# Ledger of designs, part 25: VH-VL binders against q2ft37

Target 1, 241 residues: q2ft37
Amino acid sequence: MGHHLKRVVSPKSWGIPRKTDKFVTKTSPGPHNKNALPIVVWARDQMGIVRNMKEAKHVLREREIIVNGRPVRHPDMGIGIFDIVSIPKSGKHYRILRDKKGRHVTIPIDEDAASSRLVKITNKTIVKGGRIQLNLRDGSNVLTDKQYKSGDSIVLSLKEGQKNEIIDHFPFQPGNMAMIIGGKHSGVVGRIIEHIPVPGSLPNRVILKDESSGESFETIDEYVVMVGRESPAIDRWGIEE

## First folded at step 6 (VH-VL; framework fv_fezakinumab)

Design d56
Fold by ESMFold2-Fast, scan of step 6:
Structure d56 (fold): chain C 241 residues (1-241), chain A 121 residues (1-121), chain B 111 residues (1-111)
Amino acid sequence: as target 1 above (241 residues)
Amino acid sequence: QVQLVQSGAEVKKPGASVKVSCKASGYTFTDYYMHWVRQAPGQGLEWVGWINPKSGGTFYAQKFRGRVTMTRDTSISTAYMELSRLRSDDTAVYYCAREGEDFWSGYSDYWGRGTLVTVSS
Amino acid sequence: QAVLTQPPSVSGAPGQRVTISCTGSSSNIGAGYDVHWYQQLPGTAPKLLIYGNSNRPSGVPDRFSGSKSGTSASLAITGLQAEDEADYYCQSYDKSLSGYVFGGGTQLTVL
């Protein structure tokens, strides 16, 4: 075999090692998900469950990968933080999170955890008929008759007959638990201590305490996703403290 | 040829930990999940958990959560299963087994020969 | 009780046919999960015999066959040989347990 590089010679002439833990493909993620990981990159480079695009297309054609209860049709479909990825035939379920270096991390979860998904409310609108439409961080929408606030997280059922039913709610307020999804504290789970509104165009600030280390830190609203109330819900969601 | 070579028999005291190794050869180690299954003397097979050698992700049967840890070292194509706080009823042959090529079905196509772990005082 | 139920023993003479049942429930076989079968010769590791309900890996004779219906599966062995004397285990996935489950095993005695 010939392994030739124009500027760099691979060690032992066997070529460049596969980069499996990095976002290596430039694609067009779905709406409102700039940091999405394409499903083919996840399956090939993160998980090793498909070897190439041909195999990925076969797996998708057979409805073997389900994202948030929906069969994946396109290899470039983006997955993002808190998405539920299932391979039902083999009984495998995963939640997508981020590590402290900001990389996508795939957390194996059980059937109960995979039966629902957590999503942050980014906005709300009143629609025809007086119902409230919640605009979610992943770009999807749900209708409800109950009051929720932007910044809160809701848990949506993925079970047949209950799809998109709101089954839990984690308000954005002091005392509740949050995961940081951006900035230098990405991947940290902490309890909200204080929310500091900032006048004008600058982002509001949030102070959290990482109870495992006892350290407090500061971030911005955009990076905060609520993952629990005062009582821990972390273990149920597959989130490591 | 696919081979899974396991570490030798271990004798441990109650309360100790044991770490069993499984060295894979004959295939790309990171392309297949590795399962661990145990069998107490004269008893049936019991699934312990799996590891994805590529990601390092692990999933354990509920019975073993908090006591089992699965890891791997991709540089030497070796998977490990560590079981802590050993009890006499943990006495068993522990097998590593590669998940099959139809991996969406969850079967194990190649098995190690097993490691006997005896827990006695 | 065992999640997947197998008879503890079956027996047959050389050349005969035997079947080994594997009975599950709505949380495993009845939920549509595949059934796999393993053969364990005395003193050896289990060996894959049937996967995905009815498929044979290379090297497994066609006298071994698998089937699945409703909440149960069966392994059929025709033309019994002395070398078939072994323990046989079925395996599936159970969604209530979020884990793989094995039958209790069936000891096949060739008379």
Scores: ipSAE 0.806, ipTM 0.923, lowest interface PAE 0.9, mean pLDDT 86

Design d57
Fold by ESMFold2-Fast, scan of step 6:
Structure d57 (fold): chain C 241 residues (1-241), chain A 121 residues (1-121), chain B 111 residues (1-111)
Amino acid sequence: as target 1 above (241 residues)
Amino acid sequence: QVQLVQSGAEVKKPGASVKVSCKASGYTFTDYYMHWVRQAPGQGLEWVGWINPKSGGTFYAQKFRGRVTMTRDTSISTAYMELSRLRSDDTAVYYCAREGEDFWSGYSDYWGRGTLVTVSS
Amino acid sequence: QAVLTQPPSVSGAPGQRVTISCTGSSSNIGAGYDVHWYQQLPGTAPKLLIYGNSNRPSGVPDRFSGSKSGTSASLAITGLQAEDEADYYCQSYDSSLKGYVFGGGTQLTVL
């Protein structure tokens, strides 16, 4: 990844080697927005799995990289936090998380953990036919007959025949566990203590407690992703206390 | 020319820990996963785990989880495997081996010469 | 014991063909995972012989070949030579164990 020198400033979320001479690829519009890491950058520069764009295109043509249960066709497809990346022929599975510096990190996980993904609900609408459409943080949508709230996290199955089935739910409420995905406390896992309304158009505030350190801290709604109820799903999500 | 040079033989008592090193040369250390495989005297090969030297990410066989730790130092192109709470049945030659180039199929294309770890009875 | 089953030994005379089987299950070879083969001469580290079911690395003669069908794979050695006397191991991935697995090994004796 480099030498003794500290990281060069790239988007902190990308986790790219400090002095790469390889072209940084623009992400295509897709499930993740501009904060996403292109799959070719991940495979070539972060993981060292392919050497160049020709090899990356060959792997993608052969359906050897699966993201959230879907074969990747385009090297510029974006991946982001909580995405599941699988390379089934090698038996390798990964979850994308963020470290305390806000950089994407690739966490090896087992096949059971790779069979589902965690995603935050950012909005909901009633659509034609009376069903609820949940708008998810990664830009994707899911339809449901049950009531969920914006700010909650859901767990979606990636299993064949059950794709996008909601198999678990972590409400945004005091007592439940959350991971911070932005700002000063990025990468911290803490327990929700209080949600504080803020006047006007300013972001609402959330107070959390990092139970490992005992410190309490404050962040904004946008940076909070629920990862559990009374306990985080450490083994399943690859999140260490 | 690819070379993997491993540390010398170790003799340990039951309950101790051992740390084996594997120094890589002749290729870009961070471009290839490094596997660890062991072989007890007169027995077959047994996979222990792998480390991605670029990220530091690791994955271990279920049998060794909680006892094995794999690390690397990119400044000297060296991978390490530490095995704790040693038992007599941990006596084996421990190999480091570089994962091959073609599409992450998990095969090992170059192997170190091995480090004999003897756990005294 | 080993998850992948190999015969403990096979034998052949110089110039003959031998095959070494590697039998798996639905959680490994039967699930579509590739099979790789290693040759280990006495007192040496294993050496890659076949990867990705049927591919040969540089320096491996074409008399070595691999194949895969259903839940099993085989290594074929034609034109057997005295220098081929070694232990041979197959390797694959097992989804139930969530890791790489080796066969128990096959000792090849040449005459």
Scores: ipSAE 0.011, ipTM 0.570, lowest interface PAE 7.8, mean pLDDT 82

Design d58
Fold by ESMFold2-Fast, scan of step 6:
Structure d58 (fold): chain C 241 residues (1-241), chain A 121 residues (1-121), chain B 111 residues (1-111)
Amino acid sequence: as target 1 above (241 residues)
Amino acid sequence: QVQLVQSGAEVKKPGASVKVSCKASGYTFTDYYMHWVRQAPGQGLEWVGWINPKSGGTFYAQKFRGRVTMTRDTSISTAYMELSRLRSDDTAVYYCAREGEDFWSGYSDYWGRGTLVTVSS
Amino acid sequence: QAVLTQPPSVSGAPGQRVTISCTGSSSNIGAGYDVHWYQQLPGTAPKLLIYGNSNRPSGVPDRFSGSKSGTSASLAITGLQAEDEADYYCQSYDSSLTGYVFGGGTQLTVL
């Protein structure tokens, strides 16, 4: 338990080749980050920008890697889909996405694109004072006076002085655009057609239409992240086609 | 010894495309970003973009977006820059350059000798 | 027009000191981005002279030095030699252009 090197087969979603008997850095345990990619694995194995754990720790001490506007403190910190990873000193910024094979991919983006992030609301709680606390898919929280629903996506500013300001909102409802982040349709962008509640503890189902192929498919709520409204907003996130 | 060996000079007509190669040796190709920089005759240096040879990720200067494509082939340690819809003002020496050991700083420590691309009718 | 401003030419006699300025703005040098310097001999590719404002690569003599203050940087060359006759370029990053930028270049003539 805890942060350590362990012999394990790397998940395909990490975007690194599977190797027998590979030792990898484990992502910090928690309900929100079990499938997240550790920052040291990203920097070493996907990007080639650090060569080993010692170099990674040095870079983190110097606060040269920023995730979602905050310096990374531990090499085992997890990054996931739609996270913004920046190396401000060299002017490099990246968004983490998912390809059609379910692997994490790193998309270079410009300064403007790196100034905000898209994140899904997983739950909400009323806190002392009557404000609403939104619990986000990455395990973070944000306070608001406005009404939002679980399953919706919000856009948070990462700008200094505006950090965590909600600047846009994509409701989870028919007619709006979503990206699939898990299962056999991972990486597909489609329009929500129907949400089907399922009784009991089984996951609710979602039917989407892939606008490029015209074909419909079905997935579960957990795999759906809203990325736009009725009008095309896909290009806003570096998701093209 | 680090070396970047570029392809030979090219003469193209306006509207054509050109693809310049840069073969790396003397270091691990996938451990360093590769930049492309051009220099028109008698003029200064102009940054075109970079590629991460490990991931294949690319980022281009705004001026060249939609006309430039950078790729690499890790099996032969070679980076490529293709520029399309050529104009006479694209006439320049095109350099590949390795991003420095302190990759966080963005400087280029080793440069190819350059490839002259002449665009004329 | 170049984003970073350099004098187009400077000159000095052997053994003298010369300085080459590189003037930027709030979106590049003024934002805290490092300045790097390159030397280009006639007919050759650029060669790294100074990186990270003031660091010298192995093989660059200590008579070459760099400094940065505010929105500007400077390259100082002491003990001028005939072999220093070349073009000199500064480079930084510009956050408004989201890219790397070079100065217009300075031709150094050793009299």
Scores: ipSAE 0.690, ipTM 0.887, lowest interface PAE 1.7, mean pLDDT 85

Design d59
Fold by ESMFold2-Fast, scan of step 6:
Structure d59 (fold): chain C 241 residues (1-241), chain A 121 residues (1-121), chain B 111 residues (1-111)
Amino acid sequence: as target 1 above (241 residues)
Amino acid sequence: QVQLVQSGAEVKKPGASVKVSCKASGYTFTDYYMHWVRQAPGQGLEWVGWINPKSGGTFYAQKFRGRVTMTRDTSISTAYMELSRLRSDDTAVYYCAREGEDFWSGYSDYWGRGTLVTVSS
Amino acid sequence: QAVLTQPPSVSGAPGQRVTISCTGSSSNIGAGYEVHWYQQLPGTAPKLLIYGNSNRPSGVPDRFSGSKSGTSASLAITGLQAEDEADYYCQSYDSSLSGYVFGGGTQLTVL
């Protein structure tokens, strides 16, 4: 029967025919801003693992795609930098990063790396009862009894029973490792050498050094995300030297 | 008709590198993950890793991390596996294999004929 | 030791039934990951025989069947024929290794 692979039909698997349809979709407000990548665009255009919106909706109905430990409910749900996207049935896990042009890139990671996520603290607020609410770069919030500073990064557990537990912390200070996520040096990983506060309305400056190449890079606070301490680049974050 | 055509047999010395190719035809190359699996003489199958030909993303078994590199060239529908710092126990037939239509389960539906890599002094 | 355990050999006479077991653990088959089976004739590449626990690709006769229970899976071959003489491998995914794993293989001898 023909020259083509006969389509596979499994009662407990996805098994929907792939199609070559194109469409445009909006990013769901979600935790990320409106410029985040919609999950269906990621799956169709970046990864090639779904062909069209009908196929994507079926996959979501079957709870096949997990973002930051939660099944995706809507194809327009936004994903952004440091988000964990998993396809558990096939053992595939990914971390979202940025390339040199500021575009989303998808890094395959292992099970251990997929059990936590990295996120930058943008602000903090004291709430009723004296607890601290940390406002995170992706627009989400977490409550804590411990002191953290704006600009620092924290690592949140995605494991059941430990969800949103802070399991690591990378202070924004000279000597620690950072990734540039915006501007002309997007994608650079280096050690913070100096933080230069600028009086008035101009943004504060940060100088990073890539120790492997010896090159120095100047950027602004907003574009810096801490990814480590005085250790070398961390493979669990999908970041290489 | 789906075909995976692999490069010919190679003989290498310990410490050298080898690069095996796998040319795909009969389907859209970027629609399916490609796996690499090896088999030492008289031994069983051992998974090496996979590449997504669309994104270029790769993932390797722990045993091979730091020594294996998988790449692809979409203009000629060809996947590559390079293994460096070869040891005598790397002597094996290396297969490329396409991940099946139901990619959620990770099986391989079409296999190349294999490339024998012999590592000896 | 292999992560998935298969008997190294099984044998049967023509027309009989043989069963090949594939025993895993809580990090693979026991975690719900599907089991796939491959047939390898001497001097050839492996061929997909069963995928997703119990599904047959086009061209595989119905005398081959797969099943799964708990931490184990089985391949059953009924009406055994001389051309079934081959090595058989099970495959699954292991979350503790973050990778795909194969059984050690079973050599089927047709008496």
Scores: ipSAE 0.770, ipTM 0.918, lowest interface PAE 1.0, mean pLDDT 85

Design d60
Fold by ESMFold2-Fast, scan of step 6:
Structure d60 (fold): chain C 241 residues (1-241), chain A 121 residues (1-121), chain B 111 residues (1-111)
Amino acid sequence: as target 1 above (241 residues)
Amino acid sequence: QVQLVQSGAEVKKPGASVKVSCKASGYTFTDYYMHWVRQAPGQGLEWVGWINPKSGGTFYAQKFRGRVTMTRDTSISTAYMELSRLRSDDTAVYYCAREGEDFWSGYSDYWGRGTLVTVSS
Amino acid sequence: QAVLTQPPSVSGAPGQRVTISCTGSSSNIGAGWDVHWYQQLPGTAPKLLIYGNSNRPSGVPDRFSGSKSGTSASLAITGLQAEDEADYYCQSYDSSLSGYVFGGGTQLTVL
C-alpha cells in the first residue's frame, strides 16, 4: 500500500521568473480568493499555453478555459485545491492539488473525473422552509435538506441537469481519509486518528496517520479536507500509487 | 479570395473506409483551424471534429472517436478526413469549414461545398 | 434529439418579423458559451449569419440580429423577404461533450 501524488508540472516550473512578464498576479474576487493561484499564472507558468497578459485575455474572452464548469472571464481569477480546469477545444481536463511543499500541482484527469468536484463545508445557515445553506471553502453556496456538518467534504456534480447536486459525502471524523492542504505537512493524505479540541481561542488539533509509511502528522482543523471514508476518493481522481 | 475545394462524391459499401479532401486557398493554411461537419440527407448539421493544420493536432466528437482520423499536408494546403467501418447511417454530405479569424473563435466563417458520401450495399 | 432545441419550422409573410429560438442547457449556452447562427439555402453549404451571439459578418444585412439570455438564444429577422426562405441552425460549444453542438435546424417558409 503506497500512495504518492502524480506530478505533472515540475517544481522548477512554478516560480520561475520570465524576464519581461508584466502580469498583475493578485487574485480577483472569486473561488479560493485567499491563497489561490491566478489562472494567468497557471496558464503561463505551469501549462505554457499563453505567453503574456494580452494573449491570456484573448484566450479567456474566447471561453477557452473553464473552471468548475464556468468559463473564466478574468486572467487573475483564482484557482485552488480540487478545482477542475478544462480546456475543451483540446479535450483536456485537470484537477488542482498541492504537493508536500505546499505548491499547486496540476494533475491530468479524464472527462469522467472532470464531471464532479470535491469541496469542504466551512459553515451552514438555516433559511426559510427548513432548507440548509452550506457555505463552501471556495466561497460558493449550496442548498440542501440533508444534515451536514462544518468540516465535512461533499462531492458536487458538474453534469448538465445535475449541477451542484450533492453526490457524495465524507464526514470529518476519526477513521475517515483526509488531505492536509496547509502548513508544513501540506499534500499529505492520511487517516484521521484523533481530533483534539483545544479550549479557548487556539485552533483544534488533528492527528493523521499515513498508513503506507506509518508516519503520523499533527495539524489544525483549518488545514484538513476530507477526501474519503475507508479509502481516499482522490486516488480515483488522478492520484497515483 | 478564401476558397475550400472538396473532393468528389464517393459510394462505399458497409465496412469500408472513405477519405475526403479539402484544399484551401486564398489564406495562410496553417493560421486557421479546420472543422469537419456532416449532414445526412434531409437532416441537420453534426460536428465531427477539428484539426490544427500548423501542428497536426486533432480533436474529435465523442461519437466518432475510434472511427475518424483527420490529417493535413501543408505542402499542398490540404486537409483530410477519413472515416472507417462505414455504416448506412454514415450517408451524408461532409463539409470542411474554416474556424473564424480570431484565435479559438468557435465559428466557421468559410465552408467547402461538401462531399456526398453514400454508404449502400 | 439535438443537444440545442430549435422549432422545426417557422413561417411569415414578406415584411413581417420572425424569431427563431435556440434552447440549450447549463453545459452549453447556460455555461456562457457564445451562440453562432448559420443560414443554409436549398442545395448549398451553410453560410455564417451571426457569430459571437450578435455580430454580423461583412455582407449580412442588419435586418438579421442575434441575442442570448440564460440558457437560450434567438435569431430575429425583420422585414422578411422571399430570399430568406432557408434552414437556420444555431451552434454553440458543450463542455460536457467537449465539442461543438448544433441545433436541429428551423425551416423558414416565406408565405
Scores: ipSAE 0.006, ipTM 0.420, lowest interface PAE 13.6, mean pLDDT 81

Design d61
Fold by ESMFold2-Fast, scan of step 6:
Structure d61 (fold): chain C 241 residues (1-241), chain A 121 residues (1-121), chain B 111 residues (1-111)
Amino acid sequence: as target 1 above (241 residues)
Amino acid sequence: QVQLVQSGAEVKKPGASVKVSCKASGYTFTDYYMHWVRQAPGQGLEWVGWINPKSGGTFYAQKFRGRVTMTRDTSISTAYMELSRLRSDDTAVYYCAREGEDFWSGYSDYWGRGTLVTVSS
Amino acid sequence: QAVLTQPPSVSGAPGQRVTISCTGSSSNIGAGYDVHWYQQLPGTAPKLLIYDNSNRPSGVPDRFSGSKSGTSASLAITGLQAEDEADYYCQSYDSSLSGYVFGGGTQLTVL
């Protein structure tokens, strides 16, 4: 389903009503997906920079938190893997990743790393005017005149005047570097050595090899995100190779 | 009241490592970022990096990347800064300093008294 | 040289006004980042004097004030007293370095 927010205790002195939170699959989800972490949970529970919902709403009104180049306006806005979260006034920038145990982790990054984001292409459609609309894993869309394939990753600029410009591309194919973002091997980074089509309703299989350990990992297409080409150095994404 | 108590002076040889501690009291340790700033004898202040004690996340000045490691132990409200491959020009007083109430500005509102680290052969 | 430029020394007589400048560039103060000021008495740790350009912490006299304009900031001290003799440092954030930066420091002498 989705993410569940903890029940908020609202003493009378705060002036905030008690609320029971639950998530349901939306009929038309925006850039938020079911794997997203709500910004209020991130700021309060993971980062410790906001104490309660009232404080979170104040921070968002002041546009102090920027996600993927856009000010966050709602405490329930979801952030997900590879999203860039910035607090511009203090020069703090973060990339959201997952650790080896599959938990969301917040990796501090520098200005250059915060100027772009990595995102996987899930689908594509031709829209009015003959342009291609790429549907991205985080639920957002981007228009392009170039050909890309579902399963590939692209790097989008977050710079003002260049927002959503595609500045790099990592094809989903053997020989290229990938990260596993789901299942029991979540957090593993390796080189794709084989893509195995599976007949019927079962998902296609992908085999990755961690060249430093020599260990091979088998996963499914849905859990794979491309993070580079033949080069093993991917520290710009905050991930150990 | 807010207090940051640092470990005592250290004398090290070139190539060694040093680990400085900073014990916090008088506030919730995990609610404030902790910065490390150094000052060589007779010189100005130089920012080394910060740690978020809540998440354990760290960020270091480019000059110190690969040589500095910041950690914390929330059970004893203590932050640590370890500097490796010491050189004589690492001789300095090392301060821990709490980031202020306005987390979005990066200023330091309370400072430890400093730990003198002397690197000589 | 420090990223933020301060005069190495400034002096004034008791009761006078002095100003200490902090000059940055387009990647720090000029980009809109706030400026903070610290006072360091001989043999002591720095103490926060001014934060977010012009705010005073509890216990700092109103004789101390800060301002910011363009790529520069200034610390003003009125009614100079002997106990104001100290080193003063400005601090900001620099986007090109992805880090916090300090001025080189200004030694204030009260003559």
Scores: ipSAE 0.724, ipTM 0.900, lowest interface PAE 1.4, mean pLDDT 85

Design d62
Fold by ESMFold2-Fast, scan of step 6:
Structure d62 (fold): chain C 241 residues (1-241), chain A 121 residues (1-121), chain B 111 residues (1-111)
Amino acid sequence: as target 1 above (241 residues)
Amino acid sequence: QVQLVQSGAEVKKPGASVKVSCKASGYTFTDYYMHWVRQAPGQGLEWVGWINPKSGGTFYAQKFRGRVTMTRDTSISTAYMELSRLRSDDTAVYYCAREGEDFWSGYSDYWGRGTLVTVSS
Amino acid sequence: QAVLTQPPSVSGAPGQRVTISCTGSSSNIGAGYDVYWYQQLPGTAPKLLIYGNSNRPSGVPDRFSGSKSGTSASLAITGLQAEDEADYYCQSYDSSLSGYVFGGGTQLTVL
């Protein structure tokens, strides 16, 4: 009760106004970085599906909120881009994306779309036994005997009996569809036109084109997530041209 | 007292669009999902979709995707359903209905009185 | 082809018990989704009778009860009264359609 709690300000990427709450829940250890949106903040402030922390804790105890196929146990568990959030009892499923201002937005999706998740490969490591461990952008890992490259995106099944099976793959290369998830052009979806390697320590550059507007966007490798191949519509991820 | 007050009856020609309103009172509008359900004359109930009034997020039954748009205006606690490219078989009473008092529900606890939309040539 | 099936009509005399069935499949009731029941009096909007398979809202008499088993649900009405003449609809969620589904409705006649 008598504890001194330092006031913090919500990061702009959380998708809630900075002035809505002077005290915020610290994100607990898990996938994503410190800018991930805590599940209780999402449920209370963005979605309005719980009114307070007491109600949120009750719901988590009943295993009513599922993230990427697993029940949420901590109200401060972080969610981030491309995560699948489900409320199975009411048949509701959501994918977390980014808007044009870089804030997290919640996109309602159907059962089929909620049965898999999209994730970017950040690194790969050979582990004991000669298998490949893929290190994913959300901090999780998967094992595979197939070859993949850093920068590519994979689609992981969330279905019972297929959990973490790689069911699709989008190479990081010109001609394929990508979403910008950081910087000035966050939220833009377009086709990769060119990848420009930059010598030395500066980031490599990527040029994307939004074919509906004809506008081109330049960004860096770190901000690009592949969301498709030559096919323009990706209804499973809430993305259309 | 919870009330959902819907706009009046509409008569439209095939190919037109109709926009039905549903004004909520007696509760916090942004705390409950709003569903839309229709009923053709002498027929049963058919679910159209839902909107979360807080986020503005929407989800539609497969049959209506590409033709229905649900919106809301939180300043006047009003939900809207717009149906485009109307056909004669879209003739129905359209109900708005509030989803039940807890977020793990799926039932509709309070219903508007309905808006009759007649599509005729 | 109906996702949830109900008998089109049911009848009973005052004071009797009637049961209205709602038959689904493995993608809805059989998958464990809750069943809800609504009463629609002539010329009115539907009214919630039963939620969460067997719970009653305030103001619904205890002579209305719900149950669920396997892929089916039932609404039981005991002590039937003339004012019970109405259409009755079941509702659930269907995972294959990613949406809510209703039964075709049952018209109750009190003889």
Scores: ipSAE 0.725, ipTM 0.896, lowest interface PAE 1.4, mean pLDDT 85

